# Ledger of designs, part 91: VHH binders against EKC/KEOPS complex subunit cgi121 (cgi121)

Target 1, 174 residues: EKC/KEOPS complex subunit cgi121 (cgi121), of Schizosaccharomyces pombe (q9p7j3)
Amino acid sequence: MILPLFPETQVHVFVYENVSNCAAIHEQLISQNPIYDYAFLDAATILYKKQVYSAIIRALEDRRDEQMKTKTIHSEVILSLSPKTEISSAFRQFSMTKKSKNIVVVKIDSKLTEEEEFERLDKLVEGNRVEFSDEELQKLIDFKVLKKNYKLDPSTLENPLASILSSIALRGYS

## First folded at step 13 (VHH)

Design pf1 (from pe4 with A108S; framework vhh_7n9e_1)
Fold by ESMFold2-Fast, scan of step 13:
Structure pf1 (fold): chain B 174 residues (1-174), chain A 123 residues (1-123)
Amino acid sequence: as target 1 above (174 residues)
Amino acid sequence: DVQLVESGGGLVQAGGSLRLSCAASGFTFSAYAMYWGRQAPGKGREWVSGITWRGRSTLYASSVKGRFTISRDNAKNTLYLQMNNLKPEDTALYYCAAGLFPFSTDESDYDYWGQGTQVTVSS
């Protein structure tokens, strides 16, 4: 498990395909409705479980060290997926939009079990839940979006894991 | 060509100290979490310690916590293990490993491995 460094932090990740109410969810996020305090990511941007977890670990280190650049841990996860330090750019690149069809949802510091969070999210998200697995993520990814977000060239596109994880690790450093 | 080369092992008396180094080349060292493991003769591998990208987070096996300190110098592409108050039970081949994914104690997540440096602690 990736939580050996943060054993008291509960982390849940959910994947939904064929979501029909993304516009409604997006409206709630813009209005900052606290019921929607999750990181809502466009699944077109996420290829690996390790990509999400690497961003979570970076965000948790920044929160622990009082170095967060955003207002919430969930927005810090979104920022941490980006190879760039600009917050607005990260949100444009990775956040769910009203036109999204498949989403990845991250919850940090839940006081609920995974099953209880699923029941809560099932009321908010009108779509089909699938397993958080590399196999399922690979069905939902948009390789043109991935290439643009991580500046991948053709030589790295066939095995992009190392480039993606390096980009997350090196954001703000050489 | 990726290489991890350990050094600093040797024979030391119980209660003594050693500092191990792991020199990395052929990959972007600062993008990797780094680890120390060990293997006593005729036994399986045992995870010892790990450190994230910039040294902001570290973790230790219960058997070495409080006695060993892991650190890294990204400018020198080098990983260190300071071993204090050594015990005969610490006798093993010590190797370093690199994992692009932060942070795992499961060695199947590691990408690169060194060959190791022998540490022998006499009683």
Scores: ipSAE 0.792, ipTM 0.893, lowest interface PAE 0.8, mean pLDDT 91

Design pf10 (from pf1 with T28S; framework vhh_7n9e_1)
Fold by ESMFold2-Fast, scan of step 13:
Structure pf10 (fold): chain B 174 residues (1-174), chain A 123 residues (1-123)
Amino acid sequence: as target 1 above (174 residues)
Amino acid sequence: DVQLVESGGGLVQAGGSLRLSCAASGFSFSAYAMYWGRQAPGKGREWVSGITWRGRSTLYASSVKGRFTISRDNAKNTLYLQMNNLKPEDTALYYCAAGLFPFSTDESDYDYWGQGTQVTVSS
């Protein structure tokens, strides 16, 4: 994907369902294996493509301006999904865990094409790849988790997208 | 009740300057990316410029880059377009728009629109 504000930045987003090796992936992330340099998100927390892209744009602005609060662009994407500024809270809310079953994977600054990243990730992730689309994401979301992460009430459930994107935009400024 | 109200248009000679304002009300201005577009007589809509939530990122159409500057004041809920070195081909109705998705040059992604303010540049 090409972003108009960051035309030189390669962005790829992948979705996997029924992943059986999340515990193994999590151990590779803890050991900081450079092969696993991606943002691994729990799909239970992601409802819309625009939710992911909004976090990416915020993270890329922070990196460009030398204002990142985390060590990597991928961890900055995870932080940027959160309505709060607390780093630990963001990772607990949005990161893949050993118990995750469905994941969303973000790669920034790849030198590979989308197809090449697909081939590489399919060797790392033991699951079924599905399209990065609102339709597929809505099959994997956990609405209880989403409501808790973004403090949604019954009145905002009619338009979760607006509440989610506003929360990402206003983090630290509300 | 959402409103976007443009002002600052008028008649100016080629080489002159104008500053447009867009006053926003009825929504959380700081959560929206803001945009300027224009429609010249007998032509379709043309995207001019955009700015992200706090003004940290801006983008311009190639036709105005280096001459126009977009800015915003979130405390005043106001968007601005400083237009310098105006040319007759800049003659158009200038309108502002708001989009909740942080940046898109596709007008179909925009949520709110103003009515526009007329800018006429004489040769």
Scores: ipSAE 0.790, ipTM 0.890, lowest interface PAE 0.9, mean pLDDT 92

Design pf11 (from pf1 with T28P; framework vhh_7n9e_1)
Fold by ESMFold2-Fast, scan of step 13:
Structure pf11 (fold): chain B 174 residues (1-174), chain A 123 residues (1-123)
Amino acid sequence: as target 1 above (174 residues)
Amino acid sequence: DVQLVESGGGLVQAGGSLRLSCAASGFPFSAYAMYWGRQAPGKGREWVSGITWRGRSTLYASSVKGRFTISRDNAKNTLYLQMNNLKPEDTALYYCAAGLFPFSTDESDYDYWGQGTQVTVSS
């Protein structure tokens, strides 16, 4: 995908369900293996494509303006999903864990085509690829996790899109 | 009650300047990306410019790049468009719009629209 503000930035987003090797992937991320230079998100936390793209846009603005709070663009995407500015909290809330079953994977600045990235990720992730669509994401979301991460009450939980995107937009400002 | 109210339009001669304002109320302005669009007589809508939540990023249609400047003041809930070196081809109804998802030129992603202010540029 090409974003109009960042036309030279390659963006790929992949969704995997029923992943059996999350613990192994988590170990590779902790060891900072460069093969795993992606943002690995727990799909339990992602409800909309626009949620992911809004976080990507925030992260790309911060990188362009030399205001990133984390070391990589991929970790900045994870931070940008959070309504808070606290890095470790954002990672605990949105990153995949050893116990994750479904994941969303973001690649920024790929030198590879989308198909080539699929081939790479299929070797790293033991799960089933599904379409990056609101319909597929809705099957994988955990509404208890979503409610906690964005502090949604019952009235906003019925139509959470506006609250989620507002939280991403307002992080650090209010 | 959401409102976007444009002002500052008028008649100006080619080469002149105008500054448009869009006053927003009834929604959290600072959570929205803001846009200017225009509609010439007998034509469809045309995207003109967009600005992100804090004004850190802006985009312009090729037809206005270098001549128009979009800006916003979140404390005043107001969006602006400074138009310089106006051409007869800039004659249109100018409207503002608000969208939660930033940097979209697809109007289906916009949540709110104003009614517009007329700009007429004579040759």
Scores: ipSAE 0.699, ipTM 0.845, lowest interface PAE 1.2, mean pLDDT 90

Design pf12 (from pf1 with A33G; framework vhh_7n9e_1)
Fold by ESMFold2-Fast, scan of step 13:
Parts: structure tokens; C-alpha cells; sequence
Structure pf12 (fold): chain B 174 residues (1-174), chain A 123 residues (1-123)
């Protein structure tokens, strides 16, 4: 039998555009409200589904191997998106802010189905759900933010996916 | 230009061993999970083994578990499959592929594919 990478781990990824309550969500995240135990990412930083999945895989490998640098699997996903090992820098680079308009939300270890998580998140997020697809993500990306976060130069822009995935995979190898 | 080139196939008798290689070029090999698949004549593709980008996780199809070992050398941009105690039913075209989920049976999870190397196991 062929199984997923972590067969007992449930992973859900949601995308919301035109979110009007990012300031309220951000306040809940700062107060560490357990209802908001998700990775809330600024969609301006995410270009590909593979970018998010690469960070999830790295976070799950670090959890399995007892090498997590943050307190939760969701914060570890945010850290894993960054090419650097500095936790505060990773959160500034990839986490949603009060000024965010479009967000990507990751839930790991959900006991709920994807539809049940949608119902729950729709009560927390005041925005429009869209499909988690490269097509939808490419409508929301900010290429200036992407270039800055991954230190992309003009030569690497010929294949930004490979450069991004390499940055995630090689974090901590200097 | 992206290339995955398999080598090391051939004719071997049951109980024998072969080591397959997959040489990668044109993409950042270390950023990708890798997978070995096979296709017997007149059959569909069968997932054989997968390995994550750093080699920290591996998985095997039940039909090959304990007999095959997948490994990679990121410095050489090369994927390997060590095949021991080969059986006639292992006869197939063996190919490698690169993707984010090297344990997926969904072909859409893979971005790049090799053409394959033939392995024939006689009884």
C-alpha cells in the first residue's frame, strides 16, 4: 500500500481573499487565543501550493525528530517557510499582519473534516474563500515581498519554485 | 533543461541484485522528494519507493519492503535504488520522478519524470 507522507496527520489548507477583519484576527493571535491555533500566513508571501506543503513537510519532520524550534506545529510551519533560522524574522516575513488583505490558513492535527474546519474558519475570518490552487495564489502574491523574503535575484527568477523550495529545504545548513 | 536519466538495469537471475541510479540535472535536486516507480509490460505504473528531499524519511511498497533500499546523494544530484533478492515479478521498466510528495500514488504530485531503465529477472 502507498500512503501519504504522514498518514496519521490531517492537514488542511484554506485561502481567503478580501479579508476585512485581519486586525481583529491579529489581536487574537497576539493574545494566544487557542481558538486561533492555526498558521495564519499573508497570501502576499505564498506563490505555490508546493511552497506551503514543503514548509509543512519540514515542520512535521522536525516534530517527528524532536527538532522543533517553536512551541507549536503551526508556528513551526511559519518558521519553516523562512530561509533563516531566526524565529522573529520568519514571523515578520510570513505571518499575517493587521494590514493583510488575503490570507492562507494551515491546520495540522485537526480532528475535524475539511468541511467542518471550513465552517469553523468562516466564523473567524470575514472574507471570501477561494480554492487552494496555484492559479488562485498567483492572483494574491506580491512579487516584491516574495523576492525580499527569499533573496531572489534576476537570474533565479527564471525558476522561482526551485529557489523557494531549496531555501526551505536548506534552512540551517547555511 | 530538466533531465532525469536512469541507469543500472539489465538481466539478472532470481535471487540476484542490481543497483539503479537516477542522475538529475536542470533543477535543484535537493529541494525535491524523489520516487522510484515501475511499469511491467501491459500494466499500469506502480509506486515502489520514495525518499524526502533530505533523505530523512523513506517509504516502500509492501511488495519490495525489506528487499529494496532507496537512497540519495544530494552532492552528486543522484538517486539510487539497491534491489536485493530479486524475483521474476520485479521485471519492469524502472523510472524515477521528482515531486513534493514522494510517497503519493497521484502522478500529479510529480513534476519531472525519467524515461526508465529495463530490469528483467529470469526464473
Amino acid sequence: as target 1 above (174 residues)
Amino acid sequence: DVQLVESGGGLVQAGGSLRLSCAASGFTFSAYGMYWGRQAPGKGREWVSGITWRGRSTLYASSVKGRFTISRDNAKNTLYLQMNNLKPEDTALYYCAAGLFPFSTDESDYDYWGQGTQVTVSS
Scores: ipSAE 0.024, ipTM 0.471, lowest interface PAE 7.3, mean pLDDT 86

Design pf14 (from pf1 with A31M; framework vhh_7n9e_1)
Fold by ESMFold2-Fast, scan of step 13:
Structure pf14 (fold): chain B 174 residues (1-174), chain A 123 residues (1-123)
Amino acid sequence: as target 1 above (174 residues)
Amino acid sequence: DVQLVESGGGLVQAGGSLRLSCAASGFTFSMYAMYWGRQAPGKGREWVSGITWRGRSTLYASSVKGRFTISRDNAKNTLYLQMNNLKPEDTALYYCAAGLFPFSTDESDYDYWGQGTQVTVSS
């Protein structure tokens, strides 16, 4: 995927369902294994493609402007999904855990093609790859988790897109 | 009620300049990416420029890059388009639009639209 705002930045987003090795992946992330340099998100927290792309754009703006609050662009994507500026809170809310079953994986600045990243990730993730689409994401979302992460009330939960995207846009604004 | 109201259009000779404004009301302006589009007589809508939530990123159509400058003032709920070195082919109705997702090519992603201000550039 090419973002018009960042035409030289290659972006790949992958979705896996029924992942059986999340605990093993989580151990690799704790160990900071460079092979696992991706943003690994719990799919229970992601409802729309636009949610992920908005966080990516926000993270890329922060990197360009030398305003990143985290060590890597991938961790900055995770932070950028959160309505709050606190890093630990964002990771607790959006990162995959040992108990995750479905995940969304983001790769920025890949030197590989999308097909090559598919082959690489398919070796790391023991699950079924599905299309990165709103339709597939809506099968994996947990609305209780979404409501908690974005503090949605019953009226906004009926059509949460605006609340989610505004939360990403307004993080750090007074 | 939500409104986007454009102003600043008019008649100008080729090589001239105009500054367009778009005053927003009835919604939280800072939550939205903002856009300028235009529609020339007998043609479809053309995207002109866009700006992200705080003005940190801007993008321009190739036809206007280097001549137009988009900016915003979130404290005043106002979007601007500074148009320099205007050409007859810039003649169009110029309108602003607001969308939650920055730089979508799908017009259905734009939540609010202005009615436009006419810009006419004589040869």
Scores: ipSAE 0.589, ipTM 0.804, lowest interface PAE 1.8, mean pLDDT 90

Design pf15 (from pf1 with A31G; framework vhh_7n9e_1)
Fold by ESMFold2-Fast, scan of step 13:
Structure pf15 (fold): chain B 174 residues (1-174), chain A 123 residues (1-123)
Amino acid sequence: as target 1 above (174 residues)
Amino acid sequence: DVQLVESGGGLVQAGGSLRLSCAASGFTFSGYAMYWGRQAPGKGREWVSGITWRGRSTLYASSVKGRFTISRDNAKNTLYLQMNNLKPEDTALYYCAAGLFPFSTDESDYDYWGQGTQVTVSS
């Protein structure tokens, strides 16, 4: 995927359902194994493609301007999904855990094609790949988690897109 | 009610300058990427420029790059387009638009639209 604002930055987003080895992946992330240099998100927290891309744009602006609050671009994407500036809270809210079953994986600055990244991720993730689409994400979302993370009320739950994207945009400025 | 109201258009000679404004109301302006587009008589719409939430990133169509400057003032809920070195082919109705998703040059991604302000460049 090429973003108009960052045409030289390669962005790949992958979705896996029924992942059986989340505990093993989580252990590799804790040990900071460079093979696992991706943003691993719990799919229970992601409802729209635009939600992920909005966080990516925010993270890329922060990196370009030397204003990242975390140590890697992938951790900055995770932070950028949160409506709050607290790093630890963002990771608790959006990162995959050892108990996650469905995940969204973001790769930025890959030197590989999307197909080559799929091949690499297939060796790391024991699950079923599905299309990165709003339709597939809708099957994996947990609306209780979404409501809590973005502080949605009943009036916004029927169409939360505007609230979610506004929360990402206004983080630190609202 | 959501409103985007453009102003600053007019008649100007080739080589001249104009500054357009777009006043926004009825929505949280700082939560939206903002855009300028234009439509010449008898032509389709053409995307001109866009700016992200805080003005940290901008993008321009090749036809205006280096001549036009987009900017925003979130405290005033206002978007601007400074147009320099105007050419007769810049003659068009100029409209602003707001989009939640940052950043799209596809106008189908925009949520709100203004009615436009006419710019006529004579030569």
Scores: ipSAE 0.718, ipTM 0.856, lowest interface PAE 1.2, mean pLDDT 91

Design pf16 (from pf1 with G55S; framework vhh_7n9e_1)
Fold by ESMFold2-Fast, scan of step 13:
Structure pf16 (fold): chain B 174 residues (1-174), chain A 123 residues (1-123)
Amino acid sequence: as target 1 above (174 residues)
Amino acid sequence: DVQLVESGGGLVQAGGSLRLSCAASGFTFSAYAMYWGRQAPGKGREWVSGITWRSRSTLYASSVKGRFTISRDNAKNTLYLQMNNLKPEDTALYYCAAGLFPFSTDESDYDYWGQGTQVTVSS
């Protein structure tokens, strides 16, 4: 996707279902293996494409302005999904875990094309690649997790887009 | 009951300046990206400028870059457009719009629209 505010920034987002090697991926992330320099999100926490892109835009503004609170742009994306400013809380809420089954993977500043990134990730992730679309995300979401992460009430849970995007926008100002 | 109310339009000579305002109510202004668009007689809507939540990023259509400045005051729930060195080609109805998605130049991504304020630039 080309972002109008950051037209020179390469952004790729990938979705995998039925992933069998999340524990192995998690170990690579802890060891900071540069091959795994992506944001690995639990798909149980992501309902909309706009949710992911909103977090990316906020993270890119923070990087440009030298206001990142984490070490990498990919970890800043994870932080930016959270309605709270606490880094450890954001990672517990949105990051892939050893027990995750479905994941959303974000790559920023890729030197590769989208197709080349797919080929690379298909070697790292043991799962089925699906389209990054609201339709596919709706199959993987856990509404109990979503409700807890964004403090949704029954009146907003049936159409939560506005609450989710508002939470991302207002983090640190509410 | 969301409202976006534009003001500040009028008749001005080429080379002149105008400052437009857009007063917002009925939604959490600071959670929305804000935009100015315009529509000339007999033409469709076109995007002019946009600004993110805390004024950290702005973008302009090439036709107005360097002449127009977008700004916002979240405490007052107000969006502004400072228009300098106006040209007859800038004659249009200027309207503001709000979008939760924090930046798009595609009008289909916008959630709310104002009715507009008329700007007429004479030669």
Scores: ipSAE 0.800, ipTM 0.899, lowest interface PAE 0.9, mean pLDDT 92

Design pf17 (from pf1 with G55A; framework vhh_7n9e_1)
Fold by ESMFold2-Fast, scan of step 13:
Structure pf17 (fold): chain B 174 residues (1-174), chain A 123 residues (1-123)
Amino acid sequence: as target 1 above (174 residues)
Amino acid sequence: DVQLVESGGGLVQAGGSLRLSCAASGFTFSAYAMYWGRQAPGKGREWVSGITWRARSTLYASSVKGRFTISRDNAKNTLYLQMNNLKPEDTALYYCAAGLFPFSTDESDYDYWGQGTQVTVSS
């Protein structure tokens, strides 16, 4: 995907369902293995493509302006999904865990094509690839998790997209 | 009740300047990317400029880059367009728009629109 504000930045987003090796992947992330330099998200927390892209744009602005609060662009994407500024809370809310079953994987600054990146990820992730689309994401979301992460109440549930994107935009300012 | 109300248009001579304002109400202004577009008589809409949530990123159409400056004041819920070195071809109805998705030059991604303020530049 090409972003008008960051036309030189390569962005790829992948979705895997029925992943059987999340515990192994989690160990590699804790060990900071550079082969796993991606943002690994729990698909239970992601409802819209626009949710992911909004977090990416927030993270890219923070990197450009030397205002990142985390050590990598991929961890900054994870932080940017959260309505809160506390880093540990954001990772608990959105990151893949050893218990995750479905994941969303973000790669920024890849020198590989989307297909080459899929080939690489297919060797790391033991699961089934699905399209990055609102339709597929809706099959994997956990609405109780979403409601808790964004503090959605009955009045905001009528338009969850607006509430989610507003939360991402306003992090640190409300 | 969402409103975007533009003001500051008028008649100016080529080489002159104008400052447009767009007053927003009825939504959380600081959560939206904001845009200026224009429509000349008998022509379709043309994207002019855009600005992200905290004014950290801006983008301009090639035709106005270096002459126009977009800015915003989130405390006042107001978007601005400073137009310098105006040309007769800048004559158009100027409207503001708001998009919750940050950042798009595709107007189909915009959520709210103003009615516009007329700018006429004489030669």
Scores: ipSAE 0.758, ipTM 0.875, lowest interface PAE 1.0, mean pLDDT 91

Design pf18 (from pf1 with S57T; framework vhh_7n9e_1)
Fold by ESMFold2-Fast, scan of step 13:
Structure pf18 (fold): chain B 174 residues (1-174), chain A 123 residues (1-123)
Amino acid sequence: as target 1 above (174 residues)
Amino acid sequence: DVQLVESGGGLVQAGGSLRLSCAASGFTFSAYAMYWGRQAPGKGREWVSGITWRGRTTLYASSVKGRFTISRDNAKNTLYLQMNNLKPEDTALYYCAAGLFPFSTDESDYDYWGQGTQVTVSS
């Protein structure tokens, strides 16, 4: 667990299926509306809970050490999912788009309970919440997108977890 | 061929110090969180300490916190454990382990293991 590593930090991760208002959410994110201060990820890009947690750990280390490359901890999580350091590329690869159907939402530093945060998100997201689990994520993944984002070869496709986690750990260290 | 090879164990008097090393080869060391664990005679394995990819975050079991220091040198593919103010109850086989997912005290999350180096602390 990441909680022993950062015991003072609250982390909530939510998964939504069949979201009907992605275009509206996307417009709010482009306008940088502070109400939408979350990491909104396209579920087509996320295969494992450990993928999300590894990116969160990387982002929290960068924030603690004053080495963040982006403006917010949530944008740093999005960057940290990418195998490369180029910020705009990371957002194009992992962020929710107006055409997204399923999303993963990360909230860091919430002073609210999980239930209270869910009620807040329920007002922003028009979709069905499902459990944050590898089983549910595997129903929503797009393997063509995953292969492109992490440059997965046939030799790594049989166990993409190792390749994904290595890519997150090694970002910026050629 | 993946290997983790521990060294630096030995016999030491209570109150003394030892520095353990773990030399890694055959995998991308800097992609892994690294761990020290131990197994005392007649007992199960106990997690001792862990360190993230670049050594920026460390965690310790309460039994060793303040006495032991974990560190790593990614250029040398080497993990270290500096052990100070050793006690007879620290007597154990000390082994290192590597895991892609940080941070876990659950051994099922570890990918590679060393065979260990013996530390004996006399009273």
Scores: ipSAE 0.756, ipTM 0.873, lowest interface PAE 0.9, mean pLDDT 90

Design pf19 (from pf1 with S57A; framework vhh_7n9e_1)
Fold by ESMFold2-Fast, scan of step 13:
Structure pf19 (fold): chain B 174 residues (1-174), chain A 123 residues (1-123)
Amino acid sequence: as target 1 above (174 residues)
Amino acid sequence: DVQLVESGGGLVQAGGSLRLSCAASGFTFSAYAMYWGRQAPGKGREWVSGITWRGRATLYASSVKGRFTISRDNAKNTLYLQMNNLKPEDTALYYCAAGLFPFSTDESDYDYWGQGTQVTVSS
């Protein structure tokens, strides 16, 4: 995907369900293996495409302005999903864990085509690829996790999109 | 209740300048991307410019790039459009819009709309 505000930046987002090797992937991320330079998110925390894109746009603004709080653009995407400014809290809330079952994978600044990234990721991730769509994401979300991460109440749960996007936009400002 | 109220339109000669304002109320202004669009008599709506949450990123339609400047003041809940070197073809009703998704040129992504302010550029 090309974002109108950042037309020079290649963005790919992939969704995998029924992933059996999350513990192995997590170990590679901890060791900072450059083959795994992606943002690996727990799909239990992602409800909308717009949620992911909002975090990406915020991360790209911070990178352009030399205001990133983390070491990589991919970790900055993870931070940008959080309503809080604390980095460790954001990673705990949104990053995949050894116990994750479904994941959303973001690649920024890919030197590969989308098809080539799919081929590479299919070798790293032992799971089933599904479409990056609101329909597929809504099958993988954990509403208890979503409620906790964005502090949703019963009145916002019927349409949480506004609360989620507002939280991403307002992090650090209100 | 949500309101977007545009002002600053008027009659100006070609080569002149105008500054439009859009006063927002009833929603958390700083959580929204803001946009300017226009509609000339007998034509459809044309997207003009957009700005992200804190003004750090902006985009312009080719027809206005280099002549118009979009800006915002979140403390005042106000969006601006500085229009320089106006041309007769800039004559239109100018309206502001707000979208919670941080940036889109697709009007279907917009949540709120103003009623517009008329700009007429004489030749």
Scores: ipSAE 0.710, ipTM 0.850, lowest interface PAE 1.3, mean pLDDT 91

Design pf20 (from pf1 with S57N; framework vhh_7n9e_1)
Fold by ESMFold2-Fast, scan of step 13:
Structure pf20 (fold): chain B 174 residues (1-174), chain A 123 residues (1-123)
Amino acid sequence: as target 1 above (174 residues)
Amino acid sequence: DVQLVESGGGLVQAGGSLRLSCAASGFTFSAYAMYWGRQAPGKGREWVSGITWRGRNTLYASSVKGRFTISRDNAKNTLYLQMNNLKPEDTALYYCAAGLFPFSTDESDYDYWGQGTQVTVSS
């Protein structure tokens, strides 16, 4: 994927359902194994492609401006999904856990093509890959988790996309 | 209640300058990426420039790069386009647009549109 604002940055997003080895992946992430240098998100928290891309663009702006609050661009993507500035809360809310069943995986700055990253990830993730599309994400979302993470109420449910993207844009401002 | 109102257009000679403004109301301006587009007589719409939430990132169409500068004032809910060294081919209706998705040059991703302000550049 090419972003018009960041044409030098390679971005790949993958979606896996029915993942059986989330506990093993989580252990590798805690150990900071460089092979697992991706943003591993719980698909229960992601409703739209634009939600993921908005967080990526926010993270890339913060990296360019030397304002990242986390150690890596991938952890900055996870932070950028949150409406709050507290890092620990963002990771608790959006990152995959040992109990996750479906995941969204983001890779930034890859030297590999999308197809090569796919082959690499298929060796790490024991699950079924599906298309990164709003339709597939809607099958994996947990609306109770989404509502809690973005403080959605009945009035904002009429346009959850607008509330989600506004939350990402406004984090740390008004 | 959402409105985008452009102003600052007019007639100017080639080599001249104009500053366009777009006053926004009825939505949380600082949550939106903002854009300028234009439509010349007998031609389709052309994307001109865009700016992210706090003005930290901007992008320009190749036809205007180096001559136009986009900026925003979130405290005033206003978007600007400073147009320098204007050419007859810059003659068009200039409109602003707002999109929640932080950046897209595809107008189908835009949520709100202004009606436009006419810029005419004579030689």
Scores: ipSAE 0.674, ipTM 0.836, lowest interface PAE 1.5, mean pLDDT 91

